# VHH binders against p49116: the designs that were tried, part 16

Target 1, 238 residues: p49116
Amino acid sequence: EGPLLSDTHVTFKLTMPSPMPEYLNVHYICESASRLLFLSMHWARSIPAFQALGQDCNTSLVRACWNELFTLGLAQCAQVMSLSTILAAIVNHLQNSIQEDKLSGDRIKQVMEHIWKLQEFCNSMAKLDIDGYEYAYLKAIVLFSPDHPGLTSTSQIEKFQEKAQMELQDYVQKTYSEDTYRLARILVRLPALRLMSSNITEELFFTGLIGNVSIDSIIPYILKMETAEYNGQITGAS
Below, E stands for the ipSAE of ESMFold2; O stands for the ipSAE of OpenDDE; V2 stands for 0.75 times the mean of E and O plus 0.25 times the DockQ between their complexes.

## First folded at step 5 (VHH)

Design t5 (framework vhh_brivekimig_d4)
Fold by ESMFold2-Fast, scan of step 5:
Parts: sequence; C-alpha cells; structure tokens
Structure t5 (fold): chain B 238 residues (1-238), chain A 119 residues (1-119)
Amino acid sequence: as target 1 above (238 residues)
Amino acid sequence: EVQLVESGGGVVQPGGSLRLSCAASGFTFSSYAMSWVRQAPGKGPEWVSSISGSGGYTLYADSVKGRFTISRDNSKNTLYLQMNSLRPEDTALYYCTKGYIESFLRDYSSQGTLVTVSS
C-alpha cells in the first residue's frame, strides 16, 4: 500500500501557445484552455489509483469533475496563462456583445457572475499561497469524488478521496507546522468549485471548438490517447 | 511550413466507394495524430476520423463507423480515408488536419477535396 500521489504528480507544467497574438481571440483562448485541459487529464491518468478503477469508471469520474479540475488548474497556472489578461479580454468581448444586442442581459449577468466567482477563487488560492503539493492533493480530492450520480465503485472512490485528504493533512502539518488552521482554510475553498457551471466554462474558454462537440464528448477520446500524442498537445511541440 | 494537400474526391452514386488521400509535408508526420474533417453545403465543419501517429489507434464519428476506414503510410507521409457505402449526406468538402485537437480548433483550407454522392 503506497502513497496515493508521488513527487511526479506535483509537477504541473503548462506550455502556452507561442507567439501570443496582438489581440486575444477565441482561437488563442481555446488553444490555451485545451492545453490546460489535456494537462489535467494526463495528470489524472498518471495516478495508479485512477487507472485501478477501470476505464468506464475513470471516464465517468472525469466527465463529472473536469470543470473542478480545470478551475484548480486555472488557479495554479494563473501566472503562466496571464489569466487576468484572458479574463479581461473575455469581459471586453461580452461588453461589446451586449452593446450590439447579441446576448440577453440575463445571460450576461450569469456569465459575469461566473467570472467574478472564478476571480474570487483564484484570488483566495493566491492569498493562501497554495504550493504544488497542496494543489496535487486538492485535485485528487476533487477527482476521487464519490457523490456524483451514475458512478460505480463508489466505496473505492471514497477510500481514495479519504487517502488524499489524509496525505494532504500529513503534508500541511509537517510543512506548515506553525499554522495550525491552514488545512481548514484550504479545504473550505473547495465547495466553491461546485457552484461554477461547466456550461459557462465551455462558453468562456472553449467557444473556439468547431462542430457540435462538447468537453463531455471529447473526454473519452483524451483519456484513450497515446502518451506521445498527449505530450505533443501539452508542450505544443511542432 | 505545414502543407496538407487533399485529393481523391469525385462524384459517386449512393452505395459507392472513394478513397481520399492527404499528402503531408513540413513536419515529422509519424510523430503526430492526423484527422479528417468535412463541411457539407450550408453546414458547419464536422469531425470525421482520427488516427494516432503510429497508426495503432483510430477514432470515428458515429455517423461513419463501419463505413469509413482511416489509415496512414508513414513512409510516404500520406493519410488515407477509405469511404464505403456512401450516402447523399456524406456530400461535403473533406479536409485533413495535423493532430486530433486541431481538428476542432482551426478553420480549414478551401482547397479540400470535394465528395458528391448523388442521383
């Protein structure tokens, strides 16, 4: 019985598309978001416990939590992505859309509230100075969520989630021994992830996808990709 | 730099067959997945099929499963799409793309190869 995560799971390196265009457009934002999504899926696939659940359970689990993993990835990679610049470009586009009467006021309100929640989440994580080990365990807690409808092997998933929580506690207590309440401050951030709509995340970050494809439909194919192809997508290798 | 040249399109009767080819240059062909995308008149682009760099893994849209076969010859830097049991709804301009995710992210060349299934 080894640890749930190894040091290899702490490494989470996002390579952005280059060069950055003069003006941020839907294609650049979508490519950037897609790289983060691929990196997140590759990270999950690398966990032995995740593979042990079997392919059907793995796919259902990731379909249920991809938005939470993606949002944690946005917070962790906010600096590398220049996330504030991307969000500003999205807000500018939405303001132009309302002026051109292309979107309803109610829809704009929902999307702006989502952006606000995302910014507040990322700000809270930055203020706590969440490190790479803490992010890895938070992603594992989110990934091994036993309470999504339609899941099989829920007892095993719950066991892996509890193991992630225990390993996070051990890490925080040893590394931040002077801050008795740090773990509690970190864990109370997680419920906010479930208040964020996956449909709105798709609209903001994945509008550049062509054809009638959703992230839900793409996930099974990403999880079946060969390692070399994953690496090409993640690094942007030519 | 990256160049993709599609060919093999034509006019066929329903139930007929065609084989499309895509000649690739400007990158290490065997290191990348390749995809076929089509655009029917008056419709948006639709992903059709993808193949891994080694050729070991293939993916198909539900609309073409059992009828179309994607393949590649890495020694010739060429991608193929064998289309059997063609239907009028398969009428489209067909494009090849480098990569799997790129098949969903980029506008395609107007050069493509036209497949018309009629009469």
Scores: ipSAE 0.006, ipTM 0.324, lowest interface PAE 9.6, mean pLDDT 83

Design t6 (framework vhh_enristomig)
Fold by ESMFold2-Fast, scan of step 5:
Structure t6 (fold): chain B 238 residues (1-238), chain A 122 residues (1-122)
Amino acid sequence: as target 1 above (238 residues)
Amino acid sequence: EVQLLESGGGEVQPGGSLRLSCAASGFTFSSNYISWYRQAPGKQREWVSTIYSGGTTNYAESVKGRFTISRDNAKNTLYLQMSSLRAEDTAVYYCAASEEYIKSFLSEYDYWGQGTLVTVKP
């Protein structure tokens, strides 16, 4: 019937803890990442099409794609997060550590490759000057991915993904009418999201979480939170 | 300022169990990666297990399925539950930590405890 996303779904505003510490601090990184994750899940939950799939399907869907949604959120909120500063500091430390024999080369290589892929992705999105409407539809395309194992209602999920793709196409062709190849440049960025390890993302950004739980295990609880609870988590305001 | 105090070592028979503890002071345990290392006679220090601030765990292949790392953030204490102990597990076991997030993330530690001896013999 109506459009898949409304104007309210284009708005995606992250409020960061301030000020940023002079030294890399797990509290700052984890708090920042948690706010982005909760904002991303609140965004997904607010979509009528997502609600229509039912709670079990919704949970399975987000469990499968949270890393892709989170990475798109990192790219979209990179300036607000000072992400380039955080990643540059980590890369610099890793490069210096490669010169020392005491650290595992396998560990350094895995983390370095992940960070380089993340930086490449965020830089490519920034260079393309992806706008808020485009980000909203890219997140919707990722969210409504019918190809994850264990999903029910895959035909309906596929229909929502196709609707997201169609509406993104319509937007780009109308808004950037003189740039015939813009949509293609944007869409070819999406496969890179699946090359980034959710385990490394979790270790890098969520190490300050309390308790013996994984992101995968907490997703059902986050999706069931009330709006007030979501606002408290994403802004830090009581 | 930062101090790690290990305890729980001792002599045990092959197939037995021991629980090691590491009490941390001078820094926020819950914000750091904390690891267990061991050093057997005549060998270099060997990584055993790490617990991340979010609760995820990693184990050396030689101890996987036999050892369980855990933490109690309220007590600021790290644990290593060892089961099915073998003669080759005989070593001094050390707790390791760093105040810097990136050092902890890379398993590069500035602070080490004094160690607790584990001896596995008939």
Scores: ipSAE 0.012, ipTM 0.280, lowest interface PAE 9.0, mean pLDDT 81

Design u1 (framework vhh_brivekimig_d4)
Fold by ESMFold2-Fast, scan of step 5:
Structure u1 (fold): chain B 238 residues (1-238), chain A 118 residues (1-118)
Amino acid sequence: as target 1 above (238 residues)
Amino acid sequence: EVQLVESGGGVVQPGGSLRLSCAASGFTFSDYYMSWVRQAPGKGPEWVSSISGSGYSTLYADSVKGRFTISRDNSKNTLYLQMNSLRPEDTALYYCAKGEWFRSYDYSSQGTLVTVSS
């Protein structure tokens, strides 16, 4: 019936922890990343179509795509986060780990390749000058992906993904009418998200989590949070 | 702004009990999950337990299940941890933290020391 996303789903405002430390550390990076992850989960929870799939399907869907949503969020919020500064700090830490012989060369290479892929993705999105509406629909396309292993209700998920694609096309045609190939340029960027390892994303951004916990284990709790408690997590603070 | 003050630690023999308290101020206490986190000598922080804003939902680390009970009194802005059947491995500084167990640093640096020894 109505549109898949409302104007409220276009607003995606990340609030960074304050004060910024004298030098970046794993706790500041983890808190910044956690706020982005929580904001991304709250965004997904607020979609009526998402809620209509039911809690078990919602959990499975987010577990399958959280890394893709998080990476889109990094690209969208790159300026607010000073992502280039965070990545530089991570690289500096990795270089120090090489000098002190703490990590294997193979592991360092794997992690550096991931960082370069992430930088390439964020740079491509910046060059395309993706707007807030486009980001909202790209997130919806990756959220409603019917092709992840183990998903149920795949026909309904596919229907919502198709609706997201159709609404994105309508928006782009009306807003960027002179650029007939813009939609194709945007959509061909999405497959790169699946090439980025969720395990390496966890290592880079979430090592500061208490209790040696995985993102897969916390997703059900994030999705079940009461709104007031959830707001406390993403703002950290007042 | 946010202030968390832990108390109730001490020295007990194995098998003993202690009740920790955390006095919270600077935020709407009943709106937030609260957690207990501990740090043993020479080790990193370990999450112990969490409780929802209403008190309806509680979570426990496997190492403390059946021995520890988390609770809260929203009228007093106070979080509690009842620790029973204490073991030497429970020896640690215990911190009160604002938020879920997966948060990294929303906890007081003061802490309260629990030592389990004879």
Scores: ipSAE 0.013, ipTM 0.340, lowest interface PAE 8.3, mean pLDDT 83

Design u2 (framework vhh_brivekimig_d4)
Fold by ESMFold2-Fast, scan of step 5:
Formats: sequence, structure tokens, C-alpha cells
Structure u2 (fold): chain B 238 residues (1-238), chain A 118 residues (1-118)
Amino acid sequence: as target 1 above (238 residues)
Amino acid sequence: EVQLVESGGGVVQPGGSLRLSCAASGFTFSDYYMSWVRQAPGKGPEWVSSISGSGYSTLYADSVKGRFTISRDNSKNTLYLQMNSLRPEDTALYYCAKGDLWRSYDYSSQGTLVTVSS
């Protein structure tokens, strides 16, 4: 068979809400994050290998890895999103909440640790200068993870993950031929994605989107969206 | 107008259990994160736990993980905190709060007192 990903699957273009407000607010942050999440799920849906696993398996995989895909998307789209400005606005809000004794130190500590982990991950990816092909294959590797509880078709999922790993290796060896250790440096970054709490990501980025309905509960709905409906949700166009 | 009324506090021996309740009114309860916050004498407020509007996502302070369980009944506009394996350091006034990371908590004015002593 052909490659796991085509050039169409490497293309990952986030359209930000306009206009950008002078002062960042929860609505702008949540809408930006929602667009990235929807783009990420639409990207996964477009992969023939993913489609071949069937609806139930597709839902289970995305439920298990949406936070990893979203975090990779944040790193990939950090410049387009002005992610550093968004995180600074969140930190400023949290610092003001501490000074006013409106949020406890323990809650702030958990959230600040999460923001620190996110910043370190995004900074490490930026420092490595990860390109679009590398991001596409890293997303494929985390999407086709056979080790999540409750999965069926784990042997087929593992084969797709191995195919993603092989194609990433081929790409890096050809494109960065003088950097013998680049692939290893990239791959050792992936375990950090599983250390970040999906619940804290959801609270930070999705509080205003769905009235506090869990991301987990809406994943089947997003995965079933027709292309026109998806485009309407992402751009607000009708 | 947001109204939150806590109940269920009392005096228990170390290792005992209590279940706190918070009756909410004046807002669409199912749309909001809800939290439990406690304040021991002479200390500032300490966040204990939060639950999303749907109940799917929960967060706990490290000091209470594995011992406390937050839950809600949206049909009754009621928030709960099941407290097991209570320790003397859990002694505090417990407040129900409407809130998330993006706004100040709307604390109850009353709180419910939990005292853990032999």
C-alpha cells in the first residue's frame, strides 16, 4: 500500500478568530482552542488508515489521545496563536486570583505546574525547529497508540504506528542527513505529553466553549461532522 | 442572585467519614464548575476540589486525593463532598463555591464546620 500520510495530511492551517482583542479574554482563548481541537480531529478523520479502523475504534482512540494531539497542535501553531501571550494572560489572571485570595494556593500550584510543563514542551519543539512533516508524523504516532485501555484492533493500530515511525525515520534521515541524533531527540519528547492532565487542559482552554460539558462527551459528535458543518463551526461562516 | 447553602458538617473521630452538601440557587447550576474550599482557623482559604458542570471532570488537592470524592446532582442543584479517612488537619470551615479559573469564586457566607478530634 501507499504511505500512511499524504501531503494533504501534512497541511495543518489554523484560522484564528478575528479581530484579536486588545486584551485577551476567556471567549477569545476558548474559541481559538476550539478551532485547533476541531482542526486536529478533522485532520485525524481524513487519514485513510484511521477510517479503516471503524467508528468505535476511532472514537476510543481520539478520546484517549485528544490532549496529546491538542498539545502538539499548540506547539505547532504557537506562533499563529500567539500562545506565549495567551499563557501570559492566564498566568496574570491566576496571580491576581492569588492576591485576592479567590483561588487557593494548591489549585494555582497544580495549574501553574501544568502551564510550566506546556511551556517547556512548546519551547523544546521550537528549539528543535520541528517542521510540518515531523509534526504530522508525531501526531500520527500518538493517534495510533495501541496501549490505551479498552481498545480493539490493537495489532492493526500497532502496525499503523510502526508505519508512522518508519516514515518519520525515512523523512528525517533524508531531510536532516547531517544530524544523526535528530530523530532520537524528537522521539524522547513524546512521553511528556502523557504527563499533562487532560482535565486541566480542558479547564484552561475549553471552559467557555460547551458550558462545561466534557470534551470526552462531544468527541463522537465532532468526529461525525460533515465537512460543511465542520467548516461552519471552525470559521463561523454560513 | 447566587445563593449557596452548605450542610453536613460535624464532629468526627480521626478515620471517620462525613458527607457535605451544598444547595445552589439563582443561576443555571449545570453550566458552572463548582468547588469546595476550606479555611482552617488562622489560615487562608485552601481549595479542596472542583467538578465540571456535567460532572465528567473532577480535580482534587493533593492533600485529599484518594480520600475525598466530589459529585453533583444537577436535577437537585446540589453539590456533594464525600470525606473519608478524615484527619485532624482536615478540621476547617468548608465553603461551597461557584467558580472556575476565569473568575472569582462566589463563596457561601456561612460555610459548614468540620471538626476532626479524638
Scores: ipSAE 0.013, ipTM 0.287, lowest interface PAE 7.9, mean pLDDT 82

Design u3 (framework vhh_brivekimig_d4)
Fold by ESMFold2-Fast, scan of step 5:
Order: structure tokens, then C-alpha cells, then sequence
Structure u3 (fold): chain B 238 residues (1-238), chain A 118 residues (1-118)
């Protein structure tokens, strides 16, 4: 059969809300994060192998891995998002919350540790100079993870993950032929994604959503969204 | 101009059921997501549920999931909310809104009052 990903799956263009406000607020951060989440889900939905697994499996996979996909997206789009500025604003807000006794010390510690892990991950990816093809295959590897609890069709998911790993290996060996250990350096970064809490990601980036809505609840809605609706969310058009 | 008229609210005991209706006019109803939003006494607005123009996609707030059902009749330009297993914390003014979760909602100021009391 053909390759798992095509050149169209390498393209990952985030359009930010404009203009950036002088002082970052929960609405701007949430709009930016929502656009990245929609872009990530639209990317996954466009993969023929993903479509072939069927709607129920697709929903289960994305529910299990959305935080990993989102974090990879943050790293890939860090410059476009001015992610360092967003994280600095979040840290400043947390430091002010400590001074005002608005949050427990234990909770603040958990959130600060999460921000540190996120910064370390993004810095590691930047230092490795991960390219668009490598990001596409890393996203595919985390998307097609057969080891999440409750999944069906695990043998087929595992085959797609192995195909992603093989195509990444072929790409890296061909493109970075003189760097024998590049693939190993890249792959060893992936386990860190599983250690980051999806609940803390939601708290940091999605508190601006209307009402008490979880990303887990939104995922089936986004995956069933019509193409025009996807385009509207990604570009900020009406 | 967009007009949304809510009805069906009332007083019900805990564990009871109510069905809310919203009559829409002034726009092509079937082209738009529709939502229910509620505001409890002393609290800000809380999104409850949304339904796509075709009715294919529905989304619910975690607090109402499994208890409430959103539906629509495009031939009558009417949105519905079936509320089962009602709890005192469901007490609120319920608003019908044009639009969906990720965009600004256009909703009526009248609302329909739901009171869940023992």
C-alpha cells in the first residue's frame, strides 16, 4: 500500500487571532489554543488510515492522545504562537495568585511543574531542530498508539504506528544521513508527553471556553464537524 | 431580525422532567447551530447544550450529560431541550441561543424559568 502520510500532511499552518492584545488574557489564550486543537484534529481526520479505523475508534484515539498531539503542536508552532510570551504571562499570574492566597501551594506546585515540563519539551524539540516531516510522523506515532486502555482494533492501530515509525526512520536516514543517532534522540523525547497532565493543559489553555466544558466532551463534536465549520474555527472566519 | 421565544419552564420536584421549546424566526434556522444557555441566581451564564443545523452533532455540558437531550424540528423552526432527572442545581433561567460553543451566542433576554424545588 502507499505511504501513511503525504506532503499535504506535512503542512501545519496555525493562523493566530489578530491583533495580539497588550496584556494577554484567558480569551486570547483560549482562542489561540482552540485554533491549534482544531488544526490538530483536522490534521488527524485528513489521514486515510485514521478514517479507515472508523468513527468510534477515531473518537477513542483522539480522546486518549489529544494532549500529546496538542503539546507537539505547541512545540511546532511555538514561534507563531509566541508561546514563551503566553507561558510567561501564565507564570506571572500564578506568582500573583501565590501572593494573594487564591490557590493552594500544592496546586501551584503541580501547575508550575507542568509548565516546566512543557518548556523543557519545547526547548528540546527546538534544539534538535525538528522539521515538518519529523513533526508529522511524531504526531502519527502518538495518534496511532495501540496501548491506551479500552481501545478496539489494537492490532490495526499497532500496524499503522509501526508504519509511521518505519517511514520516519527512512526519512531521517535519507535526509540526515551523517547523523546516525538523530532518530534515537528524537524518539526518546516522546515518553515525556505521556507524563504531562491533560487536566492541567485544559486549565492553562482552555479556561476561556463558555460554561463548564471539558475537551473530552468536545472531541466527538469537533471530529463530526463539517469541513466549512472546521475552516471557520481554524482561520477565525465567520 | 432574529427572534427567539422560549417556553416550557415551570416548577418541578427533584427527579422530575420538563421539556423546553424555542420558536425561532428571522433567519434560515437549518443553517445554524442552536444552543441552550442557562443562568442560575447569582451566577454567570453557563452553556448547557448545542446541536448542529442538520441535528447530526450534539454536545452537552458535563453537568447535564445523560440527563438532558437537545433536539430540533427544522420544519417548525423549533429547538427543544428534554430535561430528565432534574436537580435543585438545575434551577435557572434557560435561554435559547443562535450559534455554538466556540462563537459568540445570540440569545433572547426573556428566557424561560425552571425551578427545581422539593
Amino acid sequence: as target 1 above (238 residues)
Amino acid sequence: EVQLVESGGGVVQPGGSLRLSCAASGFTFSDYYMSWVRQAPGKGPEWVSSISGSGYSTLYADSVKGRFTISRDNSKNTLYLQMNSLRPEDTALYYCAKGELFRSLDYSSQGTLVTVSS
Scores: ipSAE 0.014, ipTM 0.309, lowest interface PAE 8.3, mean pLDDT 84

Design u4 (framework vhh_brivekimig_d4)
Fold by ESMFold2-Fast, scan of step 5:
Structure u4 (fold): chain B 238 residues (1-238), chain A 118 residues (1-118)
Amino acid sequence: as target 1 above (238 residues)
Amino acid sequence: EVQLVESGGGVVQPGGSLRLSCAASGFTFSDYYMSWVRQAPGKGPEWVSSISGSGGSTLYADSVKGRFTISRDNSKNTLYLQMNSLRPEDTALYYCAKGELFRSYDYSSQGTLVTVSS
């Protein structure tokens, strides 16, 4: 009936911890990443089509795609986060860990390859000059992915994904009418998101979490939180 | 400066109960999420539970859900953890922490020891 996304779903404003320390540490990186994760999940929860699928389906979808949503958020917020500075600090820390024999060479190689893929993805999106509407629809396309194992209601999810694709196409054709192949260039970037390991994303950005807590284990709790609690997480007040 | 003082630990039989307390000072207690974190012998820290500043939202690790209850009294600047149906694997030093699941924690160096043994 109505559009899948409204103008309110285009707004994606990350508030960074302030001030940024002179030398980045795991706590600042983790707090920044946590704010982006909460913003991404709150964004998903605000979509009426997402709410209509019900809580169990919502949890399964977000568990399957949170890394893709998070990575799109990193690309979209790369400037406000100074992502290149964060990644440089992580690389420095990893090189130090090799010297001090704290991590295995195989693990470090996996992490470095992940950082390379992430940098390539963000650079690709920046080169394409992806706008806020395009990011909103790309996030919707990855959120409403019917092809993850174990999902129910896959026909309804696919319908919402197709609606997201249609609305993105309409937007791009109207806004960038001179660039016939823009949509194709954007869409071929999406498969790369599935090549990036959620476990390595957790290691890079969420090492400031205490103990054996995984993003997968906390997703159901985040999705059930009231809006005030979400805002408290991203502003530091509750 | 932030100051957190834990108490209420002790030795208890499997299936028993304990109530931990944390007295907080040096910050506006009601403005912050508070958490319980534990560290078992020879292991790293494990997050247990968090509560919002108002007390309206609570979060639990899967290992303690249904057995532990986090609560707070903002008028007394005190955080609580009610632990029921205790198991040997709950044996740990328990720390009170300023912050929620996703943020860096500022916690006491002392902790309170909980030992679950026959």
Scores: ipSAE 0.011, ipTM 0.299, lowest interface PAE 9.5, mean pLDDT 83

Design u5 (framework vhh_brivekimig_d4)
Fold by ESMFold2-Fast, scan of step 5:
Structure u5 (fold): chain B 238 residues (1-238), chain A 118 residues (1-118)
Amino acid sequence: as target 1 above (238 residues)
Amino acid sequence: EVQLVESGGGVVQPGGSLRLSCAASGFTFSDYYMSWVRQAPGKGPEWVSSISGSGYSTLYADSVKGRFTISRDNSKNTLYLQMNSLRPEDTALYYCARGEIFRSSDYSSQGTLVTVSS
């Protein structure tokens, strides 16, 4: 059978909202994060192997791994997003909240630890100079995770994950032939993604969503979105 | 220039039904996601439901899923919320908003009051 991913799946281009505000606000951050989330889900749904698993399995997989995909996307698009500036603004806000007794110290600690883990992850990926092919395969490895509770078709999912791992290995060995341990350094970064809280990610990046909505609840609708509607979302043209 | 006018609220017993309407003007209605947001007394705003410009895509808060239905009539520039199996906790001022849960939205200034009590 053909490769798991085509050259079209390596292309991952985030278009930021414009104009950028003079001062960062929760709505600009939320719009930027929403565009990345939409891009990530549209990327996943374009993979033939993913489509072959069927709608129910697709929804379950994305619900289980959206935070991992989103975090990989943040690392890949960190420069385009000015992620360091966004995180610095959030940290400054949290420090001011401590001084004003507006948030509990325990909650602030949890959020600060999450921001630190995110910064460490993004910095490690930047230091390794992860390329577009490597990001595409890492996203495929986390997408096709057979070990989430409640999944059906786990044998097929495992085969797709193994195919992603094999294709990543082949790519790295050919492209970075002089760096014997590169693949190992890349793969040991992945377990940290699974330990990061999706609830804290929602608080940091999706606070601008109207009211009490969760990312988990909107995933099925994003996955069913027509291409024209999706393009309207990411470009703001509609 | 953008105007959103809600109507259809009232007092209803638990298990009852109400249909809310929002009349929109001052913009191309079919180009925008539209949402319903509610605010209970002494609480912050809570998102209820959203519908795409075409009406193809709908989203619901878990608290109302299976009970509420959002719809729109683009020929009349009107948004609807059909509310079934109403509960006391649904008591709130309901606002029509231009926009979706993924982007900043414009809230109506007026709202329509829904009271669910025996």
Scores: ipSAE 0.013, ipTM 0.335, lowest interface PAE 8.9, mean pLDDT 83

Design u6 (framework vhh_8cml_1)
Fold by ESMFold2-Fast, scan of step 5:
Structure u6 (fold): chain B 238 residues (1-238), chain A 118 residues (1-118)
Amino acid sequence: as target 1 above (238 residues)
Amino acid sequence: EVQLVESGGGLVQPGGSLRLSCAASGFTFSDYYMGWFRQAPGQEREFVALISGSGYSTDYSDSAKGRFTISRDNAKNTVYLQMNSLKPEDTGVYFCAKGELFRSYDYWGQGTQVTVSS
């Protein structure tokens, strides 16, 4: 009972690695992205409804939706991250890789199309002026998605998603009462998140990860972190 | 000052076992994940295993799964790598590393040599 999200869940404050290097590199980008991923997973694990589903379901849900959560986080934190600067640096690197024949033209095309879709998504969210409450509920809607293959407890997940949708509707109707179609404009942005490749997101933002492990392998570890462990990760960079 | 000191390396026959230790100092050990990496002669450093600060979660490379076990003793500020069913391909210098951001490491030990040979 009670609301799905509290005011605590609306607060989403990304702490960037400092100082920003003179030249962007894969390690700085990876550190920045890792902080956002940690923040996103810590946000999810703090929701009582999410905790109630149990560890196995929690892991399955986050594995299925981490790219959607991460992309929403990129849009929400675009200014803090200087995301436009990061994407410009990646584009410049890719264009130079074409000239050096280091990557195939087909691969570069796939990655460039992903970047353009990401930029379009972030620009659309910025134009809509999505606020912190709206982002929190959009993240909850994608987190509590009952339709991913292999999920258990799908009826309970669907109930939490319905609750998120209801609370978003109530918020938007109260706060933006003169904009009758605002909710519809916001919700039609969500399908684009599922068209973005998690593999390409991983390649763009997480190439600095050590070893041959994927974000998929990392998720159970992050979700099991104790608060002190999590805080040590987030505050360790100077 | 952060210090990581590895020990327990040596020469062992194929199929044998070794237990590596890493003694940590200069930070709150239980707040950070720890990792083991190895480097064979003429090759790049590769990931072997990691353990969360609490010990709740571990992760292994494909080559280490089923043969190696990472553990830690937070009271002793020590992380361990128990290596069983050793193969010649496991030969290399083994490094202990302190986690900073997940999958990023800010401090490294000097390494300990493991040689698997008849």
Scores: ipSAE 0.000, ipTM 0.167, lowest interface PAE 13.5, mean pLDDT 84

## First folded at step 7 (VHH; framework vhh_8cml_1)

Design v1 (at its last look DockQ between E and O 0.01; V2 from the best seeds 0.00; counts 0 for: pae E 11.7 > 2, placed apart)
Fold by OpenDDE, look of step 7:
Structure v1 (fold): chain B 238 residues (1-238), chain A 120 residues (1-120)
Amino acid sequence: as target 1 above (238 residues)
Amino acid sequence: EVQLVESGGGLVQPGGSLRLSCAASGFTFSSYAMGWFRQAPGQEREFVALISGSGGYTDYSDSAKGRFTISRDNAKNTVYLQMNSLKPEDTGVYFCTKGLEYIRFESDYWGQGTQVTVSS
């Protein structure tokens, strides 16, 4: 059996909507997030092992981990996205909701804590200076998580996860031989992803989705989307 | 530059009362909701109370409900927290924040806080 990931899976280039507005509106944020989401899912789809699981299992798997994948994508693309600016804009938009008396204090706390967690996670990843290969393997580890409820083929998923972990280990050992504990430092960040609410992420980044469609509901569609169709969206005007 | 200065903290016995104040400057005060947060030793900072810019909407944590009252004077650029029936569990540093800017812990959107100690 060949490696789980190839060099083609290392490339993860997000194209932002153009032009960037002076004021980051909800539409821009949503479009940016959508592109990242699509990129993340299409990345997953490009993995032969992922394809081997079948459509039903694939869909279930992505539904279970899309928030984690998305978050890793945010971290990876933080500079390109100007993530700090986006998050600030989100906060500002939420502020307007407060002014309109639409949010409870508890909800505000939850949302703000979530944003903080996102920022902290991304900052921590930046401090670790995670490279493209490491991100690819981390995403694979997250993707092929067998511990989600309702999954089929859990044994196979586990094998893929182990393979991802092994390949990451080998890569880190080879590339960062002088940093004995780099692998551990990287992997210890993964639990933070499980603490983040997918619902809040969806609310923060995807509120502008047409028809208020849930990410869960569109995942099958995204996974079936042709690459050409995705590319068309990237080149389209936001 | 946004500035927030909390005051009014102190030592009080259980069942006692305190009134905290937060003086704000550097932004259009009435345009932003204001909130109070607190942080107990070894604990995370937690939400206490929020008031809308106009003062027409208020919200409280479950712990604060019925005991604390948030208010504001936009003419004075000040937000208040009246704390009654204080409990030892209310002990901590109380912070004032500008709306949702609370996520910026190292930013100017936090004051230095005021210590509240409830002890017999």
Scores: ipSAE 0.006, ipTM 0.271, lowest interface PAE 10.0, mean pLDDT 87
Fold by ESMFold2, look of step 7:
Parts: structure tokens; sequence; C-alpha cells
Structure v1 (fold): chain B 238 residues (1-238), chain A 120 residues (1-120)
């Protein structure tokens, strides 16, 4: 019964497609997002507690939380990804589409609200200066959430989540001992993740490259990929 | 066995038009995005256009925007590239490729290509 996470699970290095284009386009955004998705899935697979749950439980768990895990990854890697620039480009595109074409007003409103919530979440995490250890434990808390519909083994999942919460608390107390309320401020950010729509995340970051298939439908295949194929997907080398 | 066969290339004067076709077989065509890439002499392959499985989403390189149109006919398992206002810089071999089940375009599923030559 060791710690839930070790130092090897803190490493979360996103490499961007090179070179960064003068004008961001769908191809660059989708490749960047794909690298983050595969990095996040590789991270989850590396956790012994995740491995212990078994294949069917693993697939169900990731289907339930992939968008939350991806959103934490966006916040953690926001500077490396130039996320604020990406979101601004998408907003400008949406504004031009309204002016030129008749589009579904309800859908555009939903997408704009989602973008603003995502920006606010990322800004709040940056303001708190969340470090790599804190992100690793937050991702574990999100990954081992027993509250999603359709999960099996929820008692074991809850035990792992409680362990992640305990290890986060111990880390924060040791590292930020003068900041009495840091843990509370960090944990209060997590409910916002449940408000993020996986459908809109796919539209923002994965549109056009997965035209007939959702991220939810490919998760079993992503989780079963061989290590060498994962590394190719994360870095763009194959 | 996945097969992609490009056709419709040829010699065209600057300002002319050309329509490329790519006949696909060996997979459920409507389920996959399709793309066009080109390779000029001495250069690496570069992205030209893509189209989603349903045809509802398209994207173009900066050099193709406004001049090229990608389309597909899922009943005929064929993707097309309509190229208008052709320039000598568009000269090269044009390749069709099948998108992966997820968004990565690094695939062993390429055609032999079709030569497009725009001679001034």
Amino acid sequence: as target 1 above (238 residues)
Amino acid sequence: EVQLVESGGGLVQPGGSLRLSCAASGFTFSSYAMGWFRQAPGQEREFVALISGSGGYTDYSDSAKGRFTISRDNAKNTVYLQMNSLKPEDTGVYFCTKGLEYIRFESDYWGQGTQVTVSS
C-alpha cells in the first residue's frame, strides 16, 4: 500500500507541433489537442491504482471523466499551448460567422459561454499558481470520481479518490504551510469541471478530424494502444 | 485492403482549372475524414485540404483557400479536389489520404498520386 502517485506521475510535459503557424488553424489546434489528450490518457494508464481496477472499469471511468481530465490538462499547459490565443482566434471566427451567415444562435451562445467558463477556470488556476504536484493530485481526484453514472466498483474508486485527497492535503500542508486555506481554494475549483460540455470540447478542439466518431467512442482503443504507438501520438513521431 | 486511386491530373495553363478524384475502397468510406496533400519537386508533402466523413466540415491550407474546393460523394466512395485559378506554384504530385479513426494524419494509406503541372 504505497502512495497513490509517485514523482514519476508529476511529470506532464506537452510538446507542441513545430513550428507554430502565424495564423492558427484547425489542423494546428487539433494536433495540439490530440497530443494533450494522448498525454492525459498515458498519464492515467501509468497509475498503479488505475491499473488495478481492470479493463472494463478503466474504460467506463475514462469515458465518464475524460473531458474533466482534458480540461485540467488545458489549464496546466495553457502557457505552452498559447491557449488564450487559440480561444481568442475561435471567438473571432464565431463573431465573423454570425455577421456573414445565419447560424444557430442557441449553439453559438452555448459555445461562447463554454469558452468564457474555460477561460475563467484557467485564469483561476493560474492565479493560484497551481504546481505540478497539485495538478497531478487534482487529476487523480477527477479520475477516481465515483459519482459518474454507470460506474462499477464505486467503493474502490472512492477509496482511491480519498487517498488522492489525503496526499494532496499532505503535500499542500508541507509545501505551502503559510497558506492555511490553499487546499480549500484549490478544491473549490473542481465543481466547475462538471459544467464543461464534452460535446463542445470536441467542437472546439477536435472538429473536422473526427467527423463521424466521438472521443467517447475511441477511448477503448486509446486505452489499449501499445506504448510505442502512444509515444508516436504524443510527439507526432510514428 | 485499403486502396486509394488518384486521377484527374495533367498539364494546365496558368489560370486554368483541374478536378482531381480519389476512388477509395476497402473501408467504410463515410466514416472517415479524407485529405489531399501535394509534393512539389524537392519539397516535403504539404497539406492542401481535408473534408469530414459527412462532408459538413472542410479545411484548407492558406495557399488553397479561395481557389480549391474539396468535396466527397459517399455513394461513390470518392473524394474530389476542384482546383481553380491554378498557378505554377501549384505544380506537384497530389496525394489522397485516409484520415485515421482519430485526428492523426500519419498513415500508410496513401495513393500513388496524380501529377499536376501548371506551365507558364
Scores: ipSAE 0.000, ipTM 0.145, lowest interface PAE 11.7, mean pLDDT 81
ESMFold2 (binder alone), look of step 7: mean pLDDT 82; pTM 0.834

